# VHH binders against FAS-associated factor 2 (Faf2): the designs that were tried, part 2

Target 1, 346 residues: FAS-associated factor 2 (Faf2), of Rattus norvegicus (Rat) (q5bk32)
Amino acid sequence: MLPFRFTYYTILDIFRFALRFIRPDPRSRVTDPVGDIVSFMHSFEEKYGRAHPVFYQGTYSQALSDAKRELRFLLVYLHGDDHQDSDEFCRNALCAPEVISLINSRMLFWACSTNKPEGYRVSQALRENTYPFLAMIMLKDRRMTVVGRLEGLIQPDDLINQLTFIMDANQTYLVSERLEREERNQTQVLRQQQDEAYLASLRADQEKERKKREERERKRRKEEEVQQQKLAEERRRQNLQEEKERKLECLPPEPSPDDPDSVKIIFKLPNDSRVERRFHFSQSLTVIHDFLFSLKESPEKFQIEANFPRRVLPCVPSEEWPNPPTLQEAGLSHTEVLFVQDLTDE

## First folded at step 1 (VHH)

Design b09 (framework vhh_7b18_3)
Fold by ESMFold2-Fast, scan of step 1:
Structure b09 (fold): chain B 346 residues (1-346), chain A 119 residues (1-119)
Amino acid sequence: as target 1 above (346 residues)
Amino acid sequence: QVQLVETGGGLVQPGGSLRLSCAASGFTVSHYAMGWARQVPGKGLEWVSYIGSGGDTEYQDSVKGRFTISRDNAKSTVYLQMNSLKPEDTAVYYCARLHYSTKGFYQYWGQGTQVTVSS
């Protein structure tokens, strides 16, 4: 479309313009712009019926803002209540079913009478030359721009052709802006995804390193525990060996075979081995325990049993026997067989 | 058969001048409104100037004071005198005839002529 603007001025119009500067037009005071639009809609419907393009219910500034945000064409209709062609245009062109359909589907439609302050303000901005008047506005070069003007009486088929031509001629600007917005949004989303992925990757790497350190520390602790257990076991075995040697060194000497108070004892160990030693009848049963404990072959925990009758001999101090009896007091004969019972596993 | 043929385009330095001519045939130029529009390759059409059947002229704000539209009815030719050219004036320029029964409805377009303003 090749939009054009016809300018018509008379000396009277120039004089009126100058007078308006000195004496402000009452319509120059916009105090209720939404009310202006609503009252115009009601007046329009009363005069031309309810079958009309959907009126944008807001101020001109709001309509411009919404058209810019949505990247849509804004069609502005300025109604001249006293113009001879206004009634014919509204009844026969603007309210034609095919025109209504086109406007409703393709654009935002803002309309007001120039007799209302809001409509008068828009009239001053658009500077129309005659009525009926339509202007097509859209975002171009980052500002809302008038891309088409239709001035004077027009028939519905021609109106559809003109509106379509204006839109087709300018569609590429809106498509271009939509693509730029999509690219900016995609770039922002991608950058946000990259930032989130980077932080997730960093945290994953830190977590892997933390787990590796924990695993290394766990292995070191296990090795240290095993080493500590080995050292403790070695010390236990050394202490046991020293205790055995100490008991052996403290054993009283064996009485001679010719001593009438000697007792010959044959011990049967749990491993079926035998060991023999002589003791004096006056010695404590603790001497028997000390002797057996001093043997390498003895269990770590044991008790000594006599037969006929079967009984456990009190060879270590206990609550029942704080002072173990002598061999004689325990009733041992000059020759005895005693059994060593292993208590280590029980 | 209505025909519009544009000539006069070319390469010019910034600040230079060009005169575009539109040779019209198949109709009487004085009976119709005529105009010029321009298009940057891959972008939308932008109107430049208009001359009505009565001789009234209008210009886009960006070319006002630099461009002048005129016509010679005897030669059936419309002209666009372009002065103080800027790189932004680089476009294909089209001559067009308006439909006589409806102001603003363009019926016929020429093939276009390329104008390049470059250093």
Scores: ipSAE 0.000, ipTM 0.079, lowest interface PAE 25.7, mean pLDDT 80

Design b10 (framework vhh_7b18_3)
Fold by ESMFold2-Fast, scan of step 1:
Structure b10 (fold): chain B 346 residues (1-346), chain A 121 residues (1-121)
Amino acid sequence: as target 1 above (346 residues)
Amino acid sequence: QVQLVETGGGLVQPGGSLRLSCAASGSTFSDYWMGWARQVPGKGLEWVSYITSGGYTEYQDSVKGRFTISRDNAKSTVYLQMNSLKPEDTAVYYCAAHEPLTYGSDEFDYWGQGTQVTVSS
């Protein structure tokens, strides 16, 4: 609740305070601080020329913030328009080429007339005793601190010596802070790079595992498909075998060789083997197909051809022959040679 | 004129964490430098941290790496996140608002009432 340092008002300061309370100075109301600085710069250039230190283009608060951010010295010049030494100082000292060079190279330079509201406000903060007035401000012990004050007329050589002395006495504080900020920034950048590298590595590992899982699943499905095909083929062969046995059991018995209505058929199979069987003239050609189908030696798909004239016998129901004819209707002789044609590859 | 109200103080075990909040009432919060100071009974005030209107921060050496100051201008609030608390951090913590242009670079313009932080088993 108490300030760290208590400043006491002098009798003169109390009088000035009371006077401001009763009749506020018009300069106490800062409404356009940037305009105040631009206006001062223009008037300064009209009086003293354009060869001067580079004026900070902003408010005093902005100058303090930038000096702290950049870890630079801030030189503040308060111009007393009515003081007898102001013109001599500006013409002979502040605008000397070597002074301009020093200020421009080493520090931020903020300046304003105390006749302007912004300059008056800064005057109240810095409490200068006389003119010309310069204050050097920098970050010290975690606060923007006035580290030097130059009050009254000073020659350019002495000005350079005094500014250099103030900077040399305080430069180590800024150097130390720069190193600390650089270390903190490097640590933050390194941590972010490590986090990004870790996440990239994790994603790569997850992608590699996903691809391995997909490849394993693809191999499993392929093996399952092969297994299903083998089971389907086995079932197909089993059904074929059962169908052959069923046809064999349902075949009519062979007629006696002594039966006048018997037909002896000699079948020539595609493998050049021969098989013989007797049938009745009254039996359907389907019986011939059933017999051949029941043989182990027969192709899975076949047709039966007769000689002279060469023709395919309708031994299986079809669109043209929904009810296949009898052996007699097909014109077969008492002894016939028929040819079995393999159609399995069609 | 700014009024400051601190909250978030309390009793915490060593190694624990607390977040202090300071709510400011006023139309110019974003223009102020905000800070935290602490006082142990029988000792003077010591700076803990401050944050400028532009967001630049500074810390007392004893709290660097453990405490973090931040501000939310939309809520007119400043925060102090206190991690890895030690018994020596036991103090009354005060929020302060400062105009850089006022007399005395180490004086505060406005102070809160304070909030007690006790670090003990």
Scores: ipSAE 0.000, ipTM 0.113, lowest interface PAE 22.5, mean pLDDT 80

Design d01 (framework vhh_8dlx_2)
Fold by ESMFold2-Fast, scan of step 1:
Structure d01 (fold): chain B 346 residues (1-346), chain A 121 residues (1-121)
Amino acid sequence: as target 1 above (346 residues)
Amino acid sequence: EVQLVESGGGVVQPGRSLRLSCAASGFTFSDYAMHWVRQAPGKGLEWIGNIYHSGDTFYNPSLKSLVTISRDDSTNTLYLQMNSLRAEDTAIYYCARDLYEGFTSYYFDYWGKGTLVTVSS
């Protein structure tokens, strides 16, 4: 029987292994090892009653993993259905109230029949010599280690004493591991805080450099605007000078002092200087403006006023005066004093 | 520092035999079950077999007549003897340490980087 169960168990394990690596997650899986535990639990309760230690409801591998993660002792019971002492042990020792209380409070409890594939697998690993069989397993030096074995029939008081002795002898290893895990967790938290502080500092430096770059760019643009305005103003002055020279060249010749149609005009400039020139009565008032504009001492923008009565002479084309009148039409005398008013800032 | 280093791979003719080795260091080799696993080009991992700390061996049934796993605890070395090699045996071969001491869970915590076996023509 043992060779047949062994062959079947090996095939089952290979199939489970293949599914894990090749077809690892079937949508709705039925795991035979879990089924083995559940069916053993049902048969155990039917035979020995429902007052028993709390069975770990999972595979042996899961029980080991949870014991390792939680830093707890794992008690493994391998049930030999056909052994002479199994019934007595289960009824009188394993299901004794004090034993149940100890197991439930101090350890994880995994149990299975060796007639089930999962239980047989565990049997092959632990290699028990006789039944009933109990093994105590815990994390020791990074390995799940068998720290105690109880083989053969044992009475409840002796069972309590033996389990307690095994736990007391090995408890310091679990305490030590808990301290190491806490130290590692604290170190990880500190490293995370250091990494966060470093990244925050790096981002702050990048933001500072971005602001400096923007400030430099803003200053550069401002300097370019100032330079452009300076060049525009220089061009404006050159154009103004050229226009003055052009107006001077196009100015009609001054009439003879003896010409009966000559008008002598004395201009008072804003700087209190005086300039005089003769014009013909038949000439447009625009000639007066052109003459004054051609003078280097004239304002860039000005108007010409006559007195008695005070009036602004229309010396430049406008909507009101699209064709400025002649000196005669404007009512100028043979000798006039006209006032130049500076309008450059207006 | 746990390390597993496979060696012995290479190009081999069909029908020949080949022995792979795995040198283990950084742990108590004699306490652990060890596995051989392979991966053919474009395929998933295929379990070959294992050897318990006790020396008992278990194999993939499709490969049992073709392979033998052994160990030398004095030299911390795991071996895979392969006989009657076929083109289908072309794969990267890995040795792996079982997750738990004293038994096998078919979960591995450490693997080697593998050794390539190519079976020509």
Scores: ipSAE 0.000, ipTM 0.092, lowest interface PAE 22.7, mean pLDDT 80

Design d02 (framework vhh_8dlx_2)
Fold by ESMFold2-Fast, scan of step 1:
Structure d02 (fold): chain B 346 residues (1-346), chain A 121 residues (1-121)
Amino acid sequence: as target 1 above (346 residues)
Amino acid sequence: EVQLVESGGGVVQPGRSLRLSCAASGFTFSEYAMHWVRQAPGKGLEWIGNIYYSGETFYNPSLKSLVTISRDDSTNTLYLQMNSLRAEDTAIYYCAKGPEWDYSLGAFDIWGKGTLVTVSS
């Protein structure tokens, strides 16, 4: 009865829709996609052992992103826990040493159970018809594209042949993308190297200018030091000359040889030259010092010594003699020989 | 700084033998599994084989009779001996460092720059 059958199916469809509204499929809620993959990996290892292709430790979206970034094939395995052929496929094909080697060397491997929310989400995207299910995905024309699908039970040799065929048919696209990326990277590296070389050259030029400036400043400072030393020496000589001239101008006139208070003094200088001058007995010994100081041949520092007995005459004001004695008070005779001792090295 | 440097590639006549070397530095070579991988023109990467830190070797079954992998831990050097070379063996050959655990056939940790082998008359 066709009308009763139609009505029956319409009611069942409404009932099923209402039931789904009340009890949504728990697999439709993806709350821990990484956890879904990790838990699947651990359950896989418990069932099939640790010798398996390396599971991508991330979400499907992350695996797609990394495959695109690295220009690698992405192999997606959707595991049907309740399918009759899943155990045979995993034990005999997927975990065969030659299959593991191929997958690990040539592609990223993402796998999850369709009973997990993340695996169910990927199932909705790939729309597989049966299990075991494998999809090969790669970057083609700027998009991650499914380039191969393997549906149903397959033996390891056939699996290797099919995966290799799919990759070989599509490898040229990845090679082309890689070459374009390498060309862009090489151009950028060359530009960076040129920029670095330019900056290094600029810094070298700045360093040369800095060193030239420092050398000029060092030379200027040295010349300034030498000039200051010359000016100081010139001033010292000028001051000495002025002091000698001042002392010479202030010397009292020599008394007459006929003056009974006249003392004739013969000075023996350190250079063995002899100088004589007359002084008055009433004059201070400072007059003797002033006379000797005014001579070109006199040392810069000197003292005057008398003999018999040997004694140093106080010819310069000192703490002991703030007012040096007169020639008479010093006990000088009408004719004396005095010795000038050089103290410049003391 | 972990580095792998392959050498020994070149032009070789069909039927001849060739030995490739890989010098490793920047890690404790003796503690890691090492792999050889090749890429022929217009083809993807093909895993050749590995040698674990224990000295155990595992080969791609299609290549097992044609290649031998060995290591010298005293010089941090990995070797690939190839015999009876064919035109289809023309490829860039890469050295790769494996993960620490010895049962892993997992993703390769470090790849070398590669050395080109051309088999032609």
Scores: ipSAE 0.000, ipTM 0.079, lowest interface PAE 25.0, mean pLDDT 80

Design d03 (framework vhh_8dlx_2)
Fold by ESMFold2-Fast, scan of step 1:
Structure d03 (fold): chain B 346 residues (1-346), chain A 120 residues (1-120)
Amino acid sequence: as target 1 above (346 residues)
Amino acid sequence: EVQLVESGGGVVQPGRSLRLSCAASGFTFSTYGMHWVRQAPGKGLEWIGNIYDSGSTFYNPSLKSLVTISRDDSTNTLYLQMNSLRAEDTAIYYCARESLYDTGWYMDVWGKGTLVTVSS
């Protein structure tokens, strides 16, 4: 039946419309923007030839960034593949020798088909009303700004006149931005120099403080060494006095002059003074050394000599005499003169 | 009036982590890209990484796994998180503001730096 056929096709058409409505345009997802540009360039050259303005070899975002960095105009061409005027515009206007020369000399030229995801994305941003479409973009007041739009079919001479007019009207903004960038670069160089000078001063100051601390430590160590030497000398003198007192206390008493085993010894000291003492023949020669050592006038290190024959008496234990002999064993007479020799510097 | 002040430097032991801060004042921090740069003793400046006003980060490939840059636009603060510190990371660390006209390497404001010493 006719009504059943009409209802079926009406439902199918509504379903197709709804499906299309809820499904995003596949051009809305940019996955290969560089590939989109390359593909467009090849298609353009196949259709219009190789005599065309130099295409920017990169994404729209890269073209904006480069135009901003270089302070150049960016000319954006959005190609409407299905528009009736696109072929005439490309063949007769965009690819005219004078137009090519102007574009190549004065601006960056970015172009893409709106049938490609990258070109569709740019179309959504610029929101063109008709084709052919050109937009002139430049840095103005910190942002990339559309300063001119050319919409619809235009002849080569009018295109040159319009592009030149747009550039001339806006050139002063790019000049201002160049001056501001130069001022910022000069400020950065000065700041870098100031930071380098500050760090050099800081390092020099830290080095001076380090050297001062090292010098203070060296002085402190030297003072400590001097103090330790003084304390060592004082201890040496105290030990020497204590040893002299100990030897004095351990001296045996002098025998009586009437004792037949007594020896009277007269000591000739290095200072030309004389000291006498009596000893017993049975006593060790060490007693003679202990007596002399206990005297204030005795040198710190000394030896005792007898004359006729001249000989050094073994009054201190040695390798040759580990046990010093007695006065009798040493051959001393009842009256002796012994000589004390100073050995303090030996 | 426009100032950047780094903080958080000091002596840290090898293998540990350290977070540096940079306090910005005198400009609209949220509209600027920010950079971290370091200088080791006797060496030139070494770029660590940047964070754009959008929040996107880019790092020196030699440091990519060792550092994280973040920002808090509500407090005008830039951060550098450093992990697995080595003796070779001993340097003066600077924060710097990106120029609005020349992105990336063109920096128009620098801090005075903060010293990080990695030693046992």
Scores: ipSAE 0.000, ipTM 0.096, lowest interface PAE 20.7, mean pLDDT 81

Design d04 (framework vhh_8dlx_2)
Fold by ESMFold2-Fast, scan of step 1:
Structure d04 (fold): chain B 346 residues (1-346), chain A 121 residues (1-121)
Amino acid sequence: as target 1 above (346 residues)
Amino acid sequence: EVQLVESGGGVVQPGRSLRLSCAASGFTFDSYAMHWVRQAPGKGLEWIGNIHYSGSTFYNPSLKSLVTISRDDSTNTLYLQMNSLRAEDTAIYYCARVTEYPDLSGYFDLWGKGTLVTVSS
C-alpha cells in the first residue's frame, strides 16, 4: 500500500512541475506598465506608510530616458513581496529619514513589485539573485549601465555608505557628459542665434523690396492717372472744336440786308463784346444757338435772353420746347439786342 | 523607412479643440506603445501621455482632463485630441516610440519632426 501511494504522489509532483514549466508565466506579458507602478505605490504606502523616497511616476523605460536626459543616477528597487527580509528592509532601511533624504536629493527612484508584469520584466533584465534588491543605473559610455548592485538585507547606515560610494565612484562620468552637453548646447544656441539673425535680415530685405515695389507701383498709378486726365481733357477740347466747326459749316447763309423777311440781331457776349448777324424770320431759334456756339468767344454752356419782358429764348431742344420756335414766332421781328449768359459756373 | 509624421498643427483660438495625427511607417505599429510629447518655446520636453498596444491610456496628471490619446492600428495612425486650448499649450508636438530593451537601454528611440500648435487670438 503505502509504497504505491508514494509512487503515485511522486508522479503527480513531477507532472505539476512539468505543467508549471510548460505554462508561460502570466507576468511575462506587460499590458499596463504605468498601472503596475501606481498599484505598487499604493500597496507600498498601505504597508509601510507615506514616508518613503519619491517614486518615479512612469514606466521603467521612461525612468531610464529621464535619468539619461537629466544626467542623474537611477535607483531601481525590485520588491519581493514574499521574501522574509522585504518588510524589515522597507520599514527600517528604505524608509529611514536619512535614506529618504539621500535618495530624493541625488537620484531618480523607480520601484515595482516583481509580482507585477512591469516589475517582472525589469527583474528579467536585471537578473537579481536575492531580495531586497537595489540597482544603480546611469549613463556611461553612451549607454544606460548598471554601476552598482545591492543584494540582500542592509542596514540604513550601510545603505547610505554603499549608495554614496557607488555615486562617488561614477559621478565623474556624469560630470564629463554634462560639460560636453553644455559645450554642444552653447554651440547650438550660438548657431541658432546666427540662423535667426540671418532669417531676420532676409525678411528685412524682402520687406524693403516689397515696400520699394509698392512705392514704384503707387507712383506708376499716379503718373497713369495724370496722363489719362490729360488725354481726356485733350479729347474734350478736340471734340468741342470739331463740333464748333461742324455747326459753322452747317449754318444757313446770312440773308441780304434788303431782304424784307430778315432781321438783324445784335448779341452781347459775357466778355462785353458785341456780334451782329442777320437771320430770316422763318429760321428756327436753333440757328441762333448754332451761330453763337460756333464763335471762339462763346462760353461752353450758355443761354440767350431777350429784354422787355426779360425771358430766356428756347434756342435748344428741351423737354419744355421739343421743337424750338422760329424767330417770328418768338417775337424777333425787329432789330434787338440779345444777351448771352454764361452757364459754365451754374 | 522607419518614421513618424505628425500633422494637424496650426493656429487655433483659445478655448477651441484640435486633433493631431501621427502616421507611422516602417515598423509593426500595433506592437508598440506610442507617446505624445510637447516642447513649448524655450522650455524642455513635457510628456503628455501614452497609449499601450492593448489600448490602455495613461496621461500626465496635469493634462488628463484636457487631452485624449487614441490609435487606429488598421491605418497605423496615432491621435491626440486637445480640448479647451490655452496660450500655454503653444508648443511643438511630437509623437514618439519608446523602445523597451531587456539590456537596460530603453528610451525614446524614434521621434517625428513635430507639428507646431500656436494658440492665439
Scores: ipSAE 0.000, ipTM 0.093, lowest interface PAE 20.8, mean pLDDT 81

Design d05 (framework vhh_8dlx_2)
Fold by ESMFold2-Fast, scan of step 1:
Structure d05 (fold): chain B 346 residues (1-346), chain A 121 residues (1-121)
Amino acid sequence: as target 1 above (346 residues)
Amino acid sequence: EVQLVESGGGVVQPGRSLRLSCAASGFTFSSYEMHWVRQAPGKGLEWIGNIYSGGDTFYNPSLKSLVTISRDDSTNTLYLQMNSLRAEDTAIYYCAKDHGYEFLTEYFQHWGKGTLVTVSS
């Protein structure tokens, strides 16, 4: 006896073990959740018409995510294709104008047949007891939470009353979450404004410093220009003095007063001083210019004039006189008074 | 395959600070909201806080002043900074990936092994 009872219990235990691991329902494997929703919508419209709440176009997971992000209620309808009350509910309650208006204005609406893998997945999560089935889901205590369940046939007026009651009872949680998000956003905006104000102040200070540096550089350049002009003027004066000394050294010696070919010239300078020198008639008028140029008291640029008749003497090479004439060719007498005219700008 | 590995737990004296890390793999980390949850010995799960894609955080009001959650999407790492630790903070700390259609009890299948934090002198 005992061996047969032992064998029987062993077989029963094996069967119980096997039944625990029974093959999963084929609908438990969701491979095309969006397709499931689209096919359900098409089938619903063919059977009940196009006047229905706006179906969420996406997966259950996406609908939950969007409801959470937007802080909205999510109404989930699980359609039992073969249940006797499904047609009456859809035609008379779900598609009633006032129900459609309430759902469309206040919540996201997701629906699917439990005969589709996506709908079956949701059925497994919500564990409904009968059809028609509606669940209201929202963000509560930081989680997407089922805050209301409506199971079995319900009339439009009762449906509106129940959905409104569920929303009213739970609206404070969504309001609280919105307030907290607003506070976080305000804090972030304030921090950003403080950072922007700091950077703007820093840029303004940098711009002021840049302008001051440019002004200092401009002043420095102007001072350098003045200094360079001063040095250039000193070099010009030194070069002028060296040229005067060179011209003086190259001057031919004065002929003797007793030389019959000598010309005594008395020059009247612009400063009303007089200077005299003797020249030979055979010398170029350029010698007269070189002599006057070599004098400390001569202007930087000058011309030499004779009187009776008044005329400018060609004492420097020019286009008219490429080779200045000799004193004799210029018609100078043995004693002349010549006038030095200052051509230097004051 | 979603894999979450928590680290940084250990024995710490009361009043001290501790930072926990969670290394995530097997999903696009930057696209998902992440959570920290803890379980004290002999007690139920306590939600600590979450961090959204983009860095916004929400905390359990009882813990808001004591904890900070952050993320580094370049290294797929989630962090929990805890300050002013007390004996009551002794728990196993879990990192969890947000999954909108699953109830909290079903999240255990997608949680890491956890990291033990013991606050004692």
Scores: ipSAE 0.000, ipTM 0.172, lowest interface PAE 15.5, mean pLDDT 80

Design d06 (framework vhh_8dlx_2)
Fold by ESMFold2-Fast, scan of step 1:
Structure d06 (fold): chain B 346 residues (1-346), chain A 123 residues (1-123)
Amino acid sequence: as target 1 above (346 residues)
Amino acid sequence: EVQLVESGGGVVQPGRSLRLSCAASGFTFSYYAMHWVRQAPGKGLEWIGNIDYSGSTFYNPSLKSLVTISRDDSTNTLYLQMNSLRAEDTAIYYCATLEDTYVGEYTFGMDVWGKGTLVTVSS
């Protein structure tokens, strides 16, 4: 399986790479690379003064990474403490005002003594032949590459000319990389804008669908509610009609007009119609209520009133009249006119 | 002192997702490429993927559809999002910074690994 074999090789390469750094050669005991650089900077300022190129504040690895990220040249100075030309170079060339200006404006500057572990490690990487030593490093073809080496004593004007020549010869690689990064950045920005627009559109579509579903369900529920109310009203009217028919069937027969105990009652209904019926003086007022309730024209809730004196007749059981009186007890005459009052809204 | 500390490991059921974190200190995190590497019991190291200083990600082809690597440079934190976990994903997961830079004929770089965090995919 080629993909698994390739994965294994990649793992092995990483493991081998890691072992090279985790278990370095006994001659490379770098435990405090930043301390090595800070120590060198203090020693340099003690010997040569404070007017010098700005030292990169970090390890050699960090300096390489920053140069790669910023697409800048990295100038590396390896200081040979015991070499006869080191003092002359530092005093007269490296710390010359025009050299300081050039270095500070165009490149990162990393420097260390080869007597320090960090400097010794860098020396092993660059393999310089003599001192003073300068190397110019930059990103070229996807790797940090030494593009120039300056070995031995050099005068300030020649140093400026050589550094400028090296940079001019290699600046096109950095320009090319900057253009490629800008194109990638532009593409990513456009994709991000398209992704944001897509997600916004998706959210808007989902919200529109949600509102549409809610509207449909609200309309359906309203229609169902109306139908249920209509059905309930129809059942209520049917039950009312059945009760009216039951009351009509249970009404006692009318007494004869010749009966001395008969009472003729004429009822005036709320619709201005009138109905009449005979009752016995011995019958309960509830019989009057049952008769009126059985009529199609009667309201759902009503009361019965007599005039002169005006009074409401207790035709249904109440707390004042638990057992409604008879027609005789209520003081009704042989011929009465009673008024039916609609109480449906009460 | 350069240090990497992984967190987020534990026991997780098959089919679920898990996010691992790596807290970096002692270096300029935003400038370095960061790697995730795992080691299953009795197996060798398996590279999962990396994210470089620009945010570009590169994955092991066998794992690309199952993992996502991201970084938060404001908090110096690296993340590994894992989806659809399987029993074979049981491993110790390591965060590492591995900078392979060629200067002349020598390789020079930073090589720092965390202690690892154990992920066990089990019911």
Scores: ipSAE 0.000, ipTM 0.185, lowest interface PAE 15.1, mean pLDDT 81

